VH-VL binders against q9nrl2r1430to1533. Designs and how they scored, part 22

Target 1, 104 residues: q9nrl2r1430to1533
Amino acid sequence: GGVHELSAFEQLVVELVRHDDSWPFLKLVSKIQVPDYYDIIKKPIALNIIREKVNKCEYKLASEFIDDIELMFSNCFEYNPRNTSEAKAGTRLQAFFHIQAQKL

## First folded at step 14 (VH-VL)

Design a55
Fold by OpenDDE, fold request of step 15:
Structure a55 (fold): chain C 104 residues (1-104), chain A 121 residues (1-121), chain B 107 residues (1-107)
Amino acid sequence: as target 1 above (104 residues)
Amino acid sequence: QVQLQESGPGLVKPSQTLSLTCTVSGGSIDYGYSWHWIRQHPGKGLEWIGSIYYSGRTDYNPSLKSLVTISADTSKNQFSLKLSSVTAADTAVYYCAKGPYTSDHYYMDVWGQGTTVTVSS
Amino acid sequence: DIQMTQSPSSVSASVGDRVTITCKASQSISSYVAWYQQKPGKAPEPLIYAASYLYSGVPSRFSGSGSGTDFTLTISSLQPEDFATYYCQQANSFPLTFGQGTKLEIK
């Protein structure tokens, strides 16, 4: 129910989602659109999943939250060459995250 | 948070293979991130040896590439360094380190304490 | 390889001093520079990443600046615990390379 103050994790997820470069990360990669993705990426994750975990209070430590976010970026750079739009967006979003994560 | 600890023989004979292991605690090596080996010859600066990523992909310093192998054992949560045909020039403190997985721009934000390896006959 | 040249190789200073260490890259590396602090017998500790951003826990008296080829690490007011060797590192291209180090000694 009611209006509550967002946790630090909730706030950061909101900021990440609202970022212009969040589009590759909002939800899991479609196997239809990217047929070989899951042959390469074995631990898929996305911001909607992380948000759900935050909402369920599954993160007890900031390091756990950071690990999931970094996994998300790791997956992006593992799959996408650096000259792709996804990698470029990921680079910018990760930089943003690194700055914001200092507040956790 | 993640902690790293180097281990292995502190003495290696010339022409033999230097073998070190980095044991990671507080996190899984296959859960993203990049993992690095760096060394420091006595009284000298830092030299990057190579890196292994959570996927198992590796990058090596070209100056050492032909002699270096970095591998990972996820079951033990360890990654290892092998340097063959060592000489006195390979005497150094060897560090393992962790950093974010980036678009080929790697920093080391967590370091092991380092382990001394002496190459001597 | 990209060479990182630090200046000076050593510097003597007193507590309270403003200290600046420079690092010059042999070619443009954007802002992909890190700075590390190393005390005798210890592993390097990260200070700065991406030329100007402090790692968590690093005192605000540390700052980094620069882009392209010229970078600086500044300690605004030197504290006793700051006497150490400092290294820059470029993260623009492989192989990753470090500066030769700057030893900051007590005057």
Scores: ipSAE 0.894, ipTM 0.948, lowest interface PAE 0.5, mean pLDDT 96
Fold by OpenDDE, fold request of step 15:
Structure a55 (fold): chain C 104 residues (1-104), chain A 121 residues (1-121), chain B 107 residues (1-107)
Amino acid sequence: as target 1 above (104 residues)
Amino acid sequence: QVQLQESGPGLVKPSQTLSLTCTVSGGSIDYGYSWHWIRQHPGKGLEWIGSIYYSGRTDYNPSLKSLVTISADTSKNQFSLKLSSVTAADTAVYYCAKGPYTSDHYYMDVWGQGTTVTVSS
Amino acid sequence: DIQMTQSPSSVSASVGDRVTITCKASQSISSYVAWYQQKPGKAPEPLIYAASYLYSGVPSRFSGSGSGTDFTLTISSLQPEDFATYYCQQANSFPLTFGQGTKLEIK
């Protein structure tokens, strides 16, 4: 396989992952570390899952991709109070995403 | 593209309960996001009534909280507004809207067309 | 509650004019301000979020600025389709509140 340009979705996922505030979102929350997480969050998602979906070409519309990213943020703010490090990181990352998503 | 449409009776008698429904198309209301009710009295500005989030959690305007109930029906992809004990002051165009789920900073990026509700005896 | 005070309440302008609308918050709200455009008989449409970011599809002649308590919406060169009522909204805290609106009329 040769080198190819990343799709817009791939590129944005890369940028999100590389962002300083991506740490709460890189992978699914551990049920062991956060036992009650999945009692509250019914549609868990993370950047690694979204990246996998991108790689599998599961997103046919930008809106589908955006929906998953927004779900990811929604989960963060649903579970984490505003004053937590996770929520603060999420706030900044979401702001970044909203700007970048306009390019899609 | 997500679309919202308000529906309900356009006329309500004083002291009765105003009931409206927002039907969402092109997206699922339980897939993240925040969902809002806003109203606009004739010739006046906009007033936030309350919000419901994809989890079912709600926030209400304190000035209306005791009279307002917002709920969601995921099976119908709808969320609803009930305002009890209405008066002429509740005559307004009522809008439902969508916005991102945030850390308590909410913008409305998609709006319904609005539905007029008149409170009259 | 946080009050948002817009000025002016109404303004008459001509096509091609530069128009500035101000919104003042009763307390500091960082940059958590949105601007909406509403035409008669229509729902508000979002223009700006986070004080200065345009929503997709909004013409570049629109711009927003400000932080803290003072915010501004600017139309650099007014077009015929821009005559409408504009509202600011604070998204800093609940309850969410809007300015009273600025009606931009044709001169």
Scores: ipSAE 0.895, ipTM 0.948, lowest interface PAE 0.5, mean pLDDT 96
Fold by OpenDDE, look of step 14:
Structure a55 (fold): chain C 104 residues (1-104), chain A 121 residues (1-121), chain B 107 residues (1-107)
Amino acid sequence: as target 1 above (104 residues)
Amino acid sequence: QVQLQESGPGLVKPSQTLSLTCTVSGGSIDYGYSWHWIRQHPGKGLEWIGSIYYSGRTDYNPSLKSLVTISADTSKNQFSLKLSSVTAADTAVYYCAKGPYTSDHYYMDVWGQGTTVTVSS
Amino acid sequence: DIQMTQSPSSVSASVGDRVTITCKASQSISSYVAWYQQKPGKAPEPLIYAASYLYSGVPSRFSGSGSGTDFTLTISSLQPEDFATYYCQQANSFPLTFGQGTKLEIK
């Protein structure tokens, strides 16, 4: 496909994935490991899914991309109490995202 | 580019129920985020009434909790406020607003234009 | 409830002036403070979140600082469009609460 400059969405996803606090968000939660997750979270999403959507040019507006990222964080905070490692990581990563999203 | 618009009667009689609706456009209310009702009495500051989240959970101001109900209709992309047994003290401009869903803090980053509700006999 | 006390309640200033508004929380709220600008007959508009981060589109003459209980909003050089009422908000605990507001008027 040739070498090209990453879009703003692609670049931001790369930055999110490389962030130290991305580990809860890299892929969908395992139903085996967390049996009740999908009873609570109705619209699961993760960075690998968002990256795939970016690669397929499914986001026409920045708001659509932002919505998916915010959904990802919302799911984390909906399921995980604030004192969990997941929620703490999510809080930091979301803060990072909010700063970066201002540039979109 | 989410936009919010409040709607409902501008006049309510004492002891009746105030009912307002916030119509959301440019985004889905069941796709993350938090949704809020805030009011402002004439010449006064801002008072948080309550919030509803994309999951359907709600939080209410304890000072109003017994009188307030916030609900959402995802099919219409709306969320509503009901305030029962109103008095003159409930006369205010009512705002709906949007904010992110977080673990421990909530800001309002998008506001409706507000709707005036007057409580009078 | 966490109380947010703003000072001053009102301030008169001129274009080009440096203005500082203070908000004090009744207890520590980390950096979870937002600032809003409201003009007469209009809805509040967000300026700052998390004590010091500007929303997109907010002029760089606005800045926020503070942590714990003491927070400040600063306008480095007032412009004509900046005369309005400003509110702080604590975002750390329910119920969410606002300061009483600071009315910035033309001198």
Scores: ipSAE 0.859, ipTM 0.941, lowest interface PAE 0.6, mean pLDDT 96
Fold by ESMFold2, fold request of step 15:
Structure a55 (fold): chain C 104 residues (1-104), chain A 121 residues (1-121), chain B 107 residues (1-107)
Amino acid sequence: as target 1 above (104 residues)
Amino acid sequence: QVQLQESGPGLVKPSQTLSLTCTVSGGSIDYGYSWHWIRQHPGKGLEWIGSIYYSGRTDYNPSLKSLVTISADTSKNQFSLKLSSVTAADTAVYYCAKGPYTSDHYYMDVWGQGTTVTVSS
Amino acid sequence: DIQMTQSPSSVSASVGDRVTITCKASQSISSYVAWYQQKPGKAPEPLIYAASYLYSGVPSRFSGSGSGTDFTLTISSLQPEDFATYYCQQANSFPLTFGQGTKLEIK
């Protein structure tokens, strides 16, 4: 809901972006460089898109914001094998997110 | 906010197929989460049966793999358990649960109320 | 399969007591452990994930610790609502497995 929740969403997104393990999540995966990605991932999302949605006040509930962040991680784990740098970064950033999300 | 509700028969005869459905409200089943079936035998602890993911991919407990099917119906926001060839050993309280999706690190952060299934007669 | 062995199977304790429940994994599981509380006739309720992180709304008298094979759930000052059965769960690898439970009863 209110303006205070939108500020909290923005603060959390900023913390995620600044985290060392954010690199796989900053922008959507390139369709040209990874053409099969969008055959596997049907609901693509990334931190820049989530930040845009926060700025446009598109999240009415904290749960909607959390859902998009979790979808971002789930896409990473669905596409990337467990042993990849992307999946390992996702695991660490998701753990950080779970701690931070308790503040919402 | 997400709520899970199990539904299905409370009594099933030996050799039949147990069918349970979990209805999800307050969230979408095809939004980046993992969905689980867990059972609790009388006087025993909890046993993970299997999981289905938002993508439709599944993982099953190897001890049950040939007998279990977990499926999803995104149009109804439901996921289901079928357990074939049941015996008295399948008598339990059955729970559906939700957690964050990872590769193989699953914690159950929301549980359904549980439904008691008795295999008898 | 990774076996999770809880100790003790039951505990009799008084309100205000410090209670410790342990869980031992049959192989190293890093910190991939969750703890659940279950009251009679109710579903399990999540307490702790990743060995030591409390879920939102869980009272701070609950704490978790451990890494590798040995994990502990501690209730620093037992309250009447804490009498329940407690389960650990490893999340390191499939199949996901639970401890057999520890029943915490009023002395």
Scores: ipSAE 0.468, ipTM 0.870, lowest interface PAE 2.2, mean pLDDT 91
Fold by ESMFold2, fold request of step 15:
Structure a55 (fold): chain C 104 residues (1-104), chain A 121 residues (1-121), chain B 107 residues (1-107)
Amino acid sequence: as target 1 above (104 residues)
Amino acid sequence: QVQLQESGPGLVKPSQTLSLTCTVSGGSIDYGYSWHWIRQHPGKGLEWIGSIYYSGRTDYNPSLKSLVTISADTSKNQFSLKLSSVTAADTAVYYCAKGPYTSDHYYMDVWGQGTTVTVSS
Amino acid sequence: DIQMTQSPSSVSASVGDRVTITCKASQSISSYVAWYQQKPGKAPEPLIYAASYLYSGVPSRFSGSGSGTDFTLTISSLQPEDFATYYCQQANSFPLTFGQGTKLEIK
C-alpha cells in the first residue's frame, strides 16, 4: 500500500489495456448486447473499474488488486465457452498478466 | 496471503464416508479462483481428486467420480470433500489447494498443510 | 489420462552440483507443466508454472524448460535446502496428473 505500489498497479493496468487481447475486458459487458450475462455472473468487473479503484487508492494490498484482475478473467471463462474469441483472448491476456504480476 | 487448513477425522472405518473441510483465510472462496483436493498415498505420488470453482461448478477425477462430492460453504469460507465407501486404498495425506481459474489448465499455487487419514477397522 | 513419467527416480548429489530432472508426458501438453518441491512431512511447494516461469520468491538457481512431451527442471548450483522430492504436474487436461517424483539426496 504505498505510493510506489499504487504506481505499479497503474502501470500494470495500462499494460493490460494496451494489450491486443484486452478488448473483452475494457468495460463491463453490455446488458443490451448480452442479456443473460448478469444472470450468470454475480460479481462483474472490468479494466475501467479496476483502473478507477487504483486512481481512488482503494487497493491496500497487491493481493486485493490481483484478486480483482483474476475475477475479471474468471468471469470471462465462466461465461464464455473455450472456443470463443473472448475465452481465447482471456487466456492470452491472463498469461501476460501472470508474468507481469511477479513484479508486484 | 491466502492460507489453507484441512480439518477432519484422522481415522475412518471402511465403508464410511470420509469428510474433510478446508478453511480458507486471507482471501475469499467465492472470488475467481479454483479450489482443489489432492491426496498422497503412503510411499506413492500425488493424485488429483477434484476441484470446485467460485461459481460452484465441480470437476472430479473420473476414477473417483461416483464416490466423490466437493462442496463449498461461502458463509464459512470453506470447501469440503466427501468420499463415500472408503477402503484401505483411500489411506493418504489429503491436501487442499488453490490455483488461478483458467479456461483449460490448472496449477496449484497455494497448498494446505495436509491431514493424514487412515482407513482401518 | 495423460501419464507423466519422471526420471531419474532418485539422484545423489553434492552441494554446488548441477542437477537435471526430466518429465515426459504420454501425449503433447504444450507447455502446461508445473513443478513442485516437497520436503518430508511437508506439503508440496510450487516452483514453476507453464514449464519455465518461476513463482515469486523461488531462487533463480531453479529453471524449467520444455514443450510438447519433454520437460526439464534444472537446479544450477545445489544448496542444502534443495534436498527434497520433486514432482511435475500436467495441467493440460483432466484428470490432472503428477509424475511419480524424483528424490534428491545428499551424497
Scores: ipSAE 0.509, ipTM 0.875, lowest interface PAE 2.0, mean pLDDT 91

Design a55
Fold by ESMFold2, fold request of step 15:
Structure a55 (fold): chain C 104 residues (1-104), chain A 121 residues (1-121), chain B 107 residues (1-107)
Amino acid sequence: as target 1 above (104 residues)
Amino acid sequence: QVQLQESGPGLVKPSQTLSLTCTVSGGSIDYGYSWHWIRQHPGKGLEWIGSIYYSGRTDYNPSLKSLVTISADTSKNQFSLKLSSVTAADTAVYYCAKGPYTSDHYYMDVWGQGTTVTVSS
Amino acid sequence: DIQMTQSPSSVSASVGDRVTITCKASQSISSYVAWYQQKPGKAPEPLIYAASYLYSGVPSRFSGSGSGTDFTLTISSLQPEDFATYYCQQANSFPLTFGQGTKLEIK
């Protein structure tokens, strides 16, 4: 069922938010604090937005949910050089996500 | 349910340009994944040719860098390989593949069926 | 370039056997290794990423281990559908490179 999948999406988002390496991903990057971010990242997304989409039942397939989570990580890797704290956090959280997503 | 399908001519003449297209279904090529071309020579293992990312950036195998171009057409949900000045050594099965986009490590989690390309006069 | 050397090049085994194949990197690649299974006439299929994590749907008889330069793929009890060629791939740095393959054949 669709109800069990929506609950699983919520559970996974909660697990991501609780992870120590979630700090770059909790909400959209501030254009005031990081002025060039939106010149580089054309499809911004963050955990709070994904959580809202889960709450509104906007994901019809697990693949759509997974795509948004992966976009969130790819934006991090596109903007942040490999050696930054953000990229390292993204690498660890993405690895955690890949393990947790097997529960779907 | 991402699926990849290679297409292009199976026979290419020496010195010409090999052109292959990978059509992606069940997902979007601009949605935060990495997209790869890999080939397998007869009786040999696998060789990574290059990658294109959702942003349009590319990385190529240095052994092929001056000869290879990978591009994407987001309106058709396709990415393509062009390999110039082919020789018999370019005879192989060509695969397209998908993986997570990362800053420093890439795995191929979905592969196309492969298309055989023969280079002969 | 990081060279990936698989051993053995081929192995002959019976159904029910425990089979171990190894992959050695020419320099440390942390745990950034994937394993693929390729059956004749088919595309490679992913088995393992990050040295030890099975993709969804991969039978539990498959396992991976290793870090640094030495990596192992193990099939705990060989089944008829496991006769294939197996490839390791380093995912640590460009160019991405594959082992030469290990052909697993029935005795």
Scores: ipSAE 0.525, ipTM 0.879, lowest interface PAE 1.9, mean pLDDT 91

